# VHH binders against Putative glutathione-dependent formaldehyde-activating enzyme: the designs that were tried, part 6

Target 1, 157 residues: Putative glutathione-dependent formaldehyde-activating enzyme, of Halomonas elongata (e1vbt6)
Amino acid sequence: MLLEGSCHCGAVRFRVVSPHPYPFNRCYCSICRKTAGGGGYAINLSGDADTLVVHGAEHTSIYQAEIDGLTSPGERHFCSRCASALWVFDPRWPELVHPFASAIDSDLPRPPERVHLMLENKPDWVEIESREQDRCFAGYPDESIAEWHARLGLEEG

## First folded at step 15 (VHH; from s06 with T106V)

Design t03
Fold by OpenDDE, look of step 22:
Structure t03 (fold): chain B 157 residues (1-157), chain A 121 residues (1-121)
Amino acid sequence: as target 1 above (157 residues)
Amino acid sequence: QLQLVETGGGLVKPGGSLRLSCVVSGFTFSDYAMAWVRQAPGKELEWVSSITSSGSRTYYEDSVKGRFTISTDNAKNTLYLQMSSLKPEDTAVYYCARSPRYDRYVPFDYWGQGTQVTVSS
């Protein structure tokens, strides 16, 4: 489906085609939590990088986190005016872009189950609001965003 | 059997040039994004460059921008890294790596044996 997103102040708008649009993936890592998820986690989507169109790119900035003492190639794009987290692009996966669900204005489908990942980095005050069918991981999940969609037959072209 | 085989490494003077090649087999080259990564002595693995499956987009680490060029020849199932204006800090083992089609939180799923690049006066 076509995802349309924007920053809070409106300086940045974007669209991207996503065959994997379900907002199921809740990351509790310190990077996602602090930069894109004030409630304790951020939700990462997946889209086709070739289809990404950005308006107001001059108002975007990039943050590259330090991970294990090294600067990550991952680019966390955010609005330089209002600080809204927008998407992650990592050149190591150059054909994908990962919008944050929080930036998406399009109606997103409700996931039948969720994944809670990087729970070892979750602070104690953050409660895992999980359903019985949800999956929890101390670190990374055992399936990609694409594989989650495929497993549940929810891929959208 | 999937294989990636790097060649073209060697010893060069600062300011010199090298062209690395990576011949792949066991999969369709045009279906995957490819990358070069390097590891210098005593340092961690470092991403250098990537190219999309179509070859339409290329990406580079900041330290190599303007000096290195990644490219492909699909007919030869070969990935290239043209290196120019080489610096001593470019000294490393250079690996050809395949990018996974989807993010499983692992940057690359297959690697070559690597080729040594040494830049020294």
Scores: ipSAE 0.864, ipTM 0.931, lowest interface PAE 0.5, mean pLDDT 95
Fold by ESMFold2, look of step 17:
Structure t03 (fold): chain B 157 residues (1-157), chain A 121 residues (1-121)
Amino acid sequence: as target 1 above (157 residues)
Amino acid sequence: QLQLVETGGGLVKPGGSLRLSCVVSGFTFSDYAMAWVRQAPGKELEWVSSITSSGSRTYYEDSVKGRFTISTDNAKNTLYLQMSSLKPEDTAVYYCARSPRYDRYVPFDYWGQGTQVTVSS
């Protein structure tokens, strides 16, 4: 599926192809919450980095978190004009890019279950609004984004 | 049986060069992105460089840009790291690592045993 996204002010627009377009995973870690997750979590989609096309790239900026004294190689791209969080690129997975679902303008399919991860970092005021089939993890899940889609038969072309 | 075997480490003077090699077996080498990761004594693991499975894109952490070059030889199933202008700060065990094909939440699903690089006068 072709994903189309933008920042709120319109200075940055992008597109990327994703075989895994379901916005199922909610990451509650402090980095996601503070940089992209005003409700307490963010959803990172998965896409093919070779297909990413960006218009207005001069209006993007990058944040790299510092973890345990080291700068993470993960690049959180955002609009420098309106602060919209757009995507994550991490060169440790150089063939992937992870747009935030919040930046996507295309209609996204509805996930039949969700995964809630990094719950050890969730502040008390954030409620997990889970459904019966949702899965919850204190840290990272045992299933990748691709594996989740494959298990449920939800892969897109 | 999957193996990643690093060689080419050693003692060098500041300003010197080394080439690290990582010979791979047990998986289709050209299907995976690969990386070098290092660990200095008493410090955390630090990603150094990555290369896509096709070899078309390479990435480097800031302190090694312009000094290190990652490359592959698919015919030999070998990943390389050419290091030049070495500094004492580059002293570390260097690991070859495989980037997973899937969007796993933790990087690198397989690691070598590492090779020691020591930069001192």
Scores: ipSAE 0.708, ipTM 0.886, lowest interface PAE 1.2, mean pLDDT 90
Fold by ESMFold2, look of step 22:
Structure t03 (fold): chain B 157 residues (1-157), chain A 121 residues (1-121)
Amino acid sequence: as target 1 above (157 residues)
Amino acid sequence: QLQLVETGGGLVKPGGSLRLSCVVSGFTFSDYAMAWVRQAPGKELEWVSSITSSGSRTYYEDSVKGRFTISTDNAKNTLYLQMSSLKPEDTAVYYCARSPRYDRYVPFDYWGQGTQVTVSS
């Protein structure tokens, strides 16, 4: 599926092809929450890095978190004008890019199951109203975004 | 069985050059992105460089840009790291690593045994 996204002010627009368009993956880690997750979490998508097309790239900035005193290679791209979080690119997975669902303008399909991860970092004020079929993890899940789609037969090849 | 075997480490003087090789078996080499990762004595693992499965894009951590070059030879199932202008802070065990195809939360699903690079007078 072709995903189209943008920042709030319109200075940055992008497109990316994703075989994995379901917005199921809610990350409560402190980096996602503070940089992209005003409700307490961010929803990560996945896409083919070779298909990413960006308009207005001069209005993007990159944040690289410092983890345990070391700068992470992970690049959190955001609009320098309106601060919208847009996508993550990490050269340790050089063929993937991870748009935030919050930046996507395309009509996304509804996930039949959600995953809540990094709950050890969830603030007390955030309520998780999980459904019966949802999966919850204190840390990282045991399956990837791609594996989640494959298990549920939801890949768009 | 998956195997990643590094060779080419050794002792070099500052300013010297060295080429590391990683011979791969047990998977289709051209299907996976590959990386070099290093660990200095008493330090955490540090990502050094990555190359896409097609070889079309390469990435380097800031301290090695312009000094190191990652490449592949698909006919030999071999990943390379050409290192030049070596500095004492490049002293480490260097590992060949495979990037997972999927968006797993932890990078690199398979590792070699490592090769020691020592940069000293």
Scores: ipSAE 0.703, ipTM 0.886, lowest interface PAE 1.1, mean pLDDT 90
Fold by ESMFold2, look of step 21:
Structure t03 (fold): chain B 157 residues (1-157), chain A 121 residues (1-121)
Amino acid sequence: as target 1 above (157 residues)
Amino acid sequence: QLQLVETGGGLVKPGGSLRLSCVVSGFTFSDYAMAWVRQAPGKELEWVSSITSSGSRTYYEDSVKGRFTISTDNAKNTLYLQMSSLKPEDTAVYYCARSPRYDRYVPFDYWGQGTQVTVSS
């Protein structure tokens, strides 16, 4: 599926192809929560880095988190004008890009189940709002984004 | 049997050069992005460089840009790291690693045994 996204002010627009368009994956880690997740989590989609097309790239900025005293190579791209979180690119996975579902303007499909991850970093005030079919993980899940789609028969060609 | 075997490490003086090789088997080499990762004594693992499965894009940690070059030879199932202008801070065990295709939950899913690079006067 071709995903179209933008920042709130319109200075940055982008397109990316994702075979995995379901916004199922709620990450509660402190980086996602503080940089993109005002409700306590962020949803990271997965896309083909070779297909990413950006308009207004001069209005993007990059944040690289510090983890255990070391700067992560992961690049959190956001609009320098309105602070909208847009996507993550990490050169350790050079073929992937992870747009935030919050930046996507395309009509995303509804996931039949959700995954809640990095719950060890969730503050007490955040309610998980889990459904019975949802899965919860203290750290990383035991399925990738691609494996979740495959298990549920939801991969797009 | 899946194997990643690094060679080419050694002791070099500052300013010297080494070429690391990683011969792989047990998977289709051209289907995966590959990386070099290093660990200095007493420090955390540090990603050094990555190359896409096609070889079309390469990435480097800031401190090695312009000094290190990652490359592949698909006919030999071999990943290389050409290291030039070596500095004492480059001293580490260097690991060949395979980047998983579909997720970021495990940065690298298979690792070699590592090869020691020591840069000292």
Scores: ipSAE 0.581, ipTM 0.828, lowest interface PAE 1.6, mean pLDDT 89

## First folded at step 16 (VHH; from s03 with D62K)

Design u03
Fold by ESMFold2, look of step 22:
Structure u03 (fold): chain B 157 residues (1-157), chain A 121 residues (1-121)
Amino acid sequence: as target 1 above (157 residues)
Amino acid sequence: QLQLVETGGGLVKPGGSLRLSCVVSGFTFSDYAMAWVRQAPGKELEWVSSITSSGSRTYYEKSVKGRFTISTDNAKNTLYLQMSSLKPEDTAVYYCARSPRYDKWKPFDYWGQGTQVTVSS
């Protein structure tokens, strides 16, 4: 599935192909929450890094978090004009890119279940609206984005 | 079963060069992205370099870019790290690591035993 996204001010637009377009994965970690998730979490999609096309790339900036005194190689790309969070690229998974669902303008399919991860970092004021089929994890889930889609028969070409 | 075996470490003087090798077995080498990761004494693991499964893209941590070169030889199922202009801060155990080709939450699913690189006068 072709995902199309942009920043709020329009200076950056991008496209990426994703076989795993369902926005099921709510990450409550402090980095995602503070950089991309004003409601307490962010949703990171996945896509094929070789298919990423960016218009207005001169208006992007990169943030790399420091964790325990070491700079993470994960690159959080955002619009330098309006601060919209756009995607993460991490060279430890060099074939993948992770757009934020919040930046996607094209229609995204509705997930039949959700995963809430990194709940140990969730602030108390954030309410989890979980459904009976949702899964909750204090840390990382037990399946990847790809495995979630495969288990539910939801992979897109 | 799955094995990643690093060789090529040793003692070198500052400004010197070394070539690390990682011979893999037990999986189709060309299906996976690969990486080098290092750990200096008393420090945390630090990602050094990655190469895509096709070999078409390579990535380097900022402090090693321009000095280190990652490459593969598919005929020998071997990953390489050519290190030049070595500095004392490059002293570490260097690990070969396999990146999963799925979007797993952890970046590496298999590791070698490591090879020691020591840069000192």
Scores: ipSAE 0.665, ipTM 0.869, lowest interface PAE 1.3, mean pLDDT 89
Fold by OpenDDE, look of step 22:
Structure u03 (fold): chain B 157 residues (1-157), chain A 121 residues (1-121)
Amino acid sequence: as target 1 above (157 residues)
Amino acid sequence: QLQLVETGGGLVKPGGSLRLSCVVSGFTFSDYAMAWVRQAPGKELEWVSSITSSGSRTYYEKSVKGRFTISTDNAKNTLYLQMSSLKPEDTAVYYCARSPRYDKWKPFDYWGQGTQVTVSS
């Protein structure tokens, strides 16, 4: 699936091909929550990094979070004008890029089930809107975004 | 049996060069992105460099950019790290690591035994 996204002010537009386009993965970690998820979580998608095309790259900035006292190699790309979170790229996973669902303009499919991860980092005021079929994890899930799609037979392209 | 074996480490003076090699077996080398990571005494594991499965894209940690070059030889199932302008702070055990095909929340799923690199005057 071709994903098209943009920042709120329109300074940045991007597209990326994603074989795993379902917005099922809700991360409640402090980084995602504070930088890309005002409601308590951010939704991370997965795409092929070599297909990423960016327009208005001069209006993008990168945030690298400090994790356990060290600067993460992970690059959280955002619009320098409107602060919209756009995607995460980590050079340690150089073949993947992870757009935030919030930046995607393309119609995304509705996931049949969701994953709530990093719940041990969730503040108390954030209520988990969990359905019966959803899966919850204190830390990282036991399957990747790709494996979730594969398990449910929902891989695209 | 999957295996990664690093070689090429040693003692070198500041400003010197070394080339590390990592020979892999037990999987299709060209199907996976590969990486070098290092661990200095008393420090945490540090990512150094990655290369995509096709070899078309390379990435480097900030402190090694312009000095280190990662590359592959698919015919030899070998990953390389050419290190130049070495500094004392480059002293560490260098590990060859395989990146999983998809993000499973860990950047690397297999490691070598490591090779010692010591930069000292």
Scores: ipSAE 0.879, ipTM 0.939, lowest interface PAE 0.5, mean pLDDT 95

## First folded at step 17 (VHH)

Design v03
Fold by OpenDDE, look of step 19:
Structure v03 (fold): chain B 157 residues (1-157), chain A 122 residues (1-122)
Amino acid sequence: as target 1 above (157 residues)
Amino acid sequence: QLQLVETGGGLVKPGGSLRLSCVVSGFTFSDYAMAWVRQAPGKELEWVSSITSSGSRTYYEDSVKGRFTISTDNAKNTLYLQMSSLKPEDTAVYYCARSPRYDKWDKPFDYWGQGTQVTVSS
């Protein structure tokens, strides 16, 4: 599936091909929550890094969080004008890019089930809106984004 | 069975050079991105460098940019790390690691070698 996204102010637009476009993955970690998820979580997608095309790259900035005393290799790309979170690129998975669902303008499919991860980092005021079929994890889930799609037969090309 | 075997480590003086090799069996580099990671005594595991499956894109942590070069020889199923201008802070066990085709954030690499010791000291 071709995903098209943009920042709120329009300075940055991008597209990326994603075989795993379902917005099912809700991360409640402090980094995702504070930088890309005002409601208590961010939703991460997965796409092919070599298909990423960016317009207005001069208006993008990168944040790398400090984790365990080290700078994370993960690059959180955001608009320097309106602060919209756009995508994460991590060179440990150099062939993947992880757009935030919040930046995507294309119609995303409704996931049949969701994953709530990093719940041990969730603040008390954030309520987990969990359905019966949803899966909850204190830390990282046991499935990757790709594995989730594969298990449910929802891979897009 | 899949196996990664690092060689090339050793003791060098500051400013010296080393070339690490990682021979892979059980799979082909053309199918997977590969990485070097290192762990110094008393420190956390640190990502050093990655290379895509095609070899067309390489990435480095800031501290090694301009000094280290990652490369592959697919015909030999070998990953390399050319290290130059070595510094004492480069002292660590260096591991060859395979990047999976999927993202599991708590397991960024699915297979590792035994590691090779690199010591930079005057």
Scores: ipSAE 0.891, ipTM 0.945, lowest interface PAE 0.5, mean pLDDT 96
Fold by ESMFold2, look of step 22:
Structure v03 (fold): chain B 157 residues (1-157), chain A 122 residues (1-122)
Amino acid sequence: as target 1 above (157 residues)
Amino acid sequence: QLQLVETGGGLVKPGGSLRLSCVVSGFTFSDYAMAWVRQAPGKELEWVSSITSSGSRTYYEDSVKGRFTISTDNAKNTLYLQMSSLKPEDTAVYYCARSPRYDKWDKPFDYWGQGTQVTVSS
């Protein structure tokens, strides 16, 4: 599925092809929450890095988190004009790019189940609002984004 | 049986060069991105460099950029790391690693070699 996204001010627009477009994973880790998750979590989609096309790239900036004194290779791209979080690129997975669902303008499909991860980092004021079929993890789940889609027969393109 | 076998490590003086090789078997080499990862004494594993499955894109962590070059030879099923202008800070065990075809949240690599020691000292 072709995903189209943008920042709020319009200075950055992008397109990426994703065979895994379902926004099912809610990550409550402090990095995701603080950089892209004003409601207490962020949703990272997965896309084919070779298909990413960016207009207005000169208006993007990169943030790399420090974890235990080490700079993470993960690049969190955001609009330098309006601060919109756009995508993550991590060279340890050079074939993939992870747009934030919050930046996507295309109609995303509805996931039949959701995953809530990194709940050990969730602040007390955030309510999970878990549904019956949802799965909850204190840390990382045991399925990848691709494996979740494959198990449910939801891969697209 | 999947195998990743590193060679080419050794002792060099600062400013020297080494070329690491990783010969792979048991999978289709051109289907996977590959990486070099190192572990210095007393430190955690540190990603060094990656190359896409096609070889079209390469990435380096900041401290090695301009000094190290990752490459592949598909005919020999071999991944290389050319290291130049070596510094004492580059002393580590260097591992060849395979990047999975999809995310495993916190697991960027699904197969590893046994490692080759690189020591840079006067």
Scores: ipSAE 0.736, ipTM 0.894, lowest interface PAE 1.1, mean pLDDT 91
Fold by ESMFold2, fold request of step 23:
Structure v03 (fold): chain B 157 residues (1-157), chain A 122 residues (1-122)
Amino acid sequence: as target 1 above (157 residues)
Amino acid sequence: QLQLVETGGGLVKPGGSLRLSCVVSGFTFSDYAMAWVRQAPGKELEWVSSITSSGSRTYYEDSVKGRFTISTDNAKNTLYLQMSSLKPEDTAVYYCARSPRYDKWDKPFDYWGQGTQVTVSS
């Protein structure tokens, strides 16, 4: 599925192909929450990095978090004009890119279940609106984004 | 069944060069991105470099940019790391590692070699 996204001010627009377009995972880690989370979490999608096309790339900036005194290789790309969080690229997974669902303008499908992860980092004021089908994890979940889609028969060919 | 075997480590003086090799078997080498990761004595694992499955994109951590070159030879199922202008801080065990075809959250590498020691000392 072709995903189309943008920053709020329009200076940056992008397209990426994803076989895994369901916005099912809610990451409550402090980095996602502080850099991309309006409700205390962010939703990361997964896409094929080779298909990423960016217009207005000169208006993007990169943030790399410092973890335990070391700079993470993970690159959080955002608009330098309006601060919209756009995607994460981590060279340890060089063939993947993770756009934020919040940046996507095209229609995203509705997930039949959700995953809440990194709950050990969730502040008390953030409520988890968990459903019967949802799964909750203190740390990382037991399925990748691809495995979640495959298990539910939701991969886009 | 899967095997990653590193060779080419050794003792080198500062400013010297080494080429590390990683011969792989048990999977289609050209289907996976590959990486080099190192661990200095008493330190955590540090990602060094990655290459996409096609070889079209390469990435390096900041301290090795311009000094190290990652490459592959698909005919030999071999990953390389050409290291130049070596510094004492490059002393570490170097591992080759396979990046899976899809993310596994906090686990960027699903298979590892046993490592080869690189020591940069006068």
Scores: ipSAE 0.722, ipTM 0.890, lowest interface PAE 1.1, mean pLDDT 90
Fold by ESMFold2, look of step 17:
Structure v03 (fold): chain B 157 residues (1-157), chain A 122 residues (1-122)
Amino acid sequence: as target 1 above (157 residues)
Amino acid sequence: QLQLVETGGGLVKPGGSLRLSCVVSGFTFSDYAMAWVRQAPGKELEWVSSITSSGSRTYYEDSVKGRFTISTDNAKNTLYLQMSSLKPEDTAVYYCARSPRYDKWDKPFDYWGQGTQVTVSS
C-alpha cells in the first residue's frame, strides 16, 4: 500500500510503500510517548526505505535519543516548523523506514488485534483499553511487524 | 552452515590504516544488508557502519564518518571495512553482522562473526 503523509503545517509531505499498513502496535516507551504520543503511546508503521519520497525535506529535523550516555543511531524525523513527528529511520535496518501512524493521511486499515508494548514505561494516568484479542508486553513483543501481518494474512503488496 | 569470518585486525599506530574482511557463507550474500559493530574493552556493543544489500547506500556512526569505508564484493561473498586515520578510541573487537530483512524491534542483527581485534596504540 502506498502511504501518504504530512506534517500539520504542510511544509513536509512524503510517500512510502508499505506491505504492512495496519496500525496495530502501541508503544508506550518514554521516547515514543514524549516525541510522538501525546495520549501516552505512538504507533510506528513499517515501509520500504527505497520507496520513500519527501517533498519539503529542508523543513525536517532529526532527533537521536540518548540512553545512559549513548546516542541511539535511530533518527526521529520531524517538521522543524510545526514539530509534527513524521518517521523513524535507523541505519541498523537500512532498508526499512517507520512512519508514525499519526502522520499518515491515507486511510489506514483497522487492525483486528493490537499489541501493547513497553508497558513497563507507561505512566499510571494512561489507561490501556485492551480488547480480548490484544497482546500485552512489559517490553518488546516476540513478533516483528512483518510477522504480525503474515500470521493474520494481512500483508499488502 | 552459516558462517561469518573476520580477518585483518592487528596493532596499528595512531593515524594508521587497516582493512577488515568478512567472508560469508551459508546464505545468499546479496540478499541482506550487512554491518560492522565494535566493542571496546568494558563497553557495550556499538554500531559502526551498514551497507544495503544492493550496496547502493552506506551509513556510518558519526565518529568514524570520513575515516571508514564499508563495501562489499559479491563475487567473493566478502564484506570490507577500510579504516584510516585510526585513533586510540577505535581500539575494539570488530564484528561482522547481518541485518535482518525486517525489524526485530531491539535486535538489529541476527548473525555475527567471531570478531577481530583492532588495537590502536603508540
Scores: ipSAE 0.730, ipTM 0.892, lowest interface PAE 1.0, mean pLDDT 90
Fold by ESMFold2, fold request of step 23:
Structure v03 (fold): chain B 157 residues (1-157), chain A 122 residues (1-122)
Amino acid sequence: as target 1 above (157 residues)
Amino acid sequence: QLQLVETGGGLVKPGGSLRLSCVVSGFTFSDYAMAWVRQAPGKELEWVSSITSSGSRTYYEDSVKGRFTISTDNAKNTLYLQMSSLKPEDTAVYYCARSPRYDKWDKPFDYWGQGTQVTVSS
């Protein structure tokens, strides 16, 4: 599926092809919560980095978190004008890019189940809105984004 | 049977050069992105450089930009790291690593070599 996204002010627009368009994963880690997660979590999609097209790239800035005294190579791209979180690119997975679902304007499909991850970092005031089929993990889940889609027969080529 | 074999490490004086090689077998080399990762004495693993499966894009951590060059030779199933202007802080065990074709969250690399020691000292 072609994903089309933008920042709130319109200075940055982008598109990317993803075979995995279901916004199923809610990450509660402190980096996601503070940089992109107004309700206590963020949702990362996965897309083919070779297909990413950006308009207004001069209006993006990059944040790289420090973890245990080292700067993470993961690049969190956001709009320098309106602060909208847009996508993550991590050169350790150079074939992939991870747009935030919150930046996507395309009609994303509704996941039949969700994954709640990094719950060890969830602050007490954030309540998990869990459904019957949802899975919960203190740390990282046991399925990748691709594996989740494949298991449920939801991949889009 | 997957195998990643690094060679080319050694002792080099500051300012010197070294080329690391990683010969790969057991998978289609051109289908996977590859990386170099290093671990200095007493430090955490540090990503150094990556190259896409096609070789079209390369990435470097800031401290090695302009000094290190990652490349591949698909005919030889070999990943290279050309290191120049070496500094004592480049002293580490260098590992060849395969990037998975999909995101495994906290596991950016699914297969590793045994590492080759690079020591930069006068």
Scores: ipSAE 0.727, ipTM 0.891, lowest interface PAE 1.1, mean pLDDT 91
Fold by OpenDDE, fold request of step 23:
Structure v03 (fold): chain B 157 residues (1-157), chain A 122 residues (1-122)
Amino acid sequence: as target 1 above (157 residues)
Amino acid sequence: QLQLVETGGGLVKPGGSLRLSCVVSGFTFSDYAMAWVRQAPGKELEWVSSITSSGSRTYYEDSVKGRFTISTDNAKNTLYLQMSSLKPEDTAVYYCARSPRYDKWDKPFDYWGQGTQVTVSS
């Protein structure tokens, strides 16, 4: 699926091909929550990094969080004008890029089930809006974004 | 059985060079991105460099940019790390690691070698 995204102010636009476009992955970690998820979580997608095309790159900035006293290799790309979170790139998986669902303008499919991860980092005021079929994890889930799609037969070919 | 075997480590003086090799068996580099990571005494594991499966894109942590070069020889199923202008801060055990085709953030690499010691000291 071709995903098209943009920042709120329009300074940055991007597109990426995603075989895993379902916005099912809700991360409640402090980084995602504070930088990309004002409601308590951010939703991360996965796409092919070599298909990423960015317009207005000069208006993008990168944030790398400090984790356990070390700088994370993960690059959180955001608009320097309106602060919109755009995507995460992590060189540990250099062939993947992880757009935030919040930046995507294309119609995304509704996931049949969702994952709530990093719940041990969730503050008390954030309520888990879980359904019966949803899965919850104190830390990282047992499935990657790709594996979730594969299990449910939802990979885009 | 999948294996990663690092070689090339050793003792060098500051400003010196080393070339690490990682011979892989059980899979082909053309299918996977590869990485070098290192762990210094008393410190956490640190990502150093990555290369895509095609070899067309490489990435480096800031501290090694301009000094280290990652590369592959698919015909030999070997990953390399050319290290130049070595510094005492580069002292660590260096591991060859495979990047899986999926992202698990708590386990970013699915296979590792035994590591090779690199010591930079005057």
Scores: ipSAE 0.890, ipTM 0.944, lowest interface PAE 0.5, mean pLDDT 96

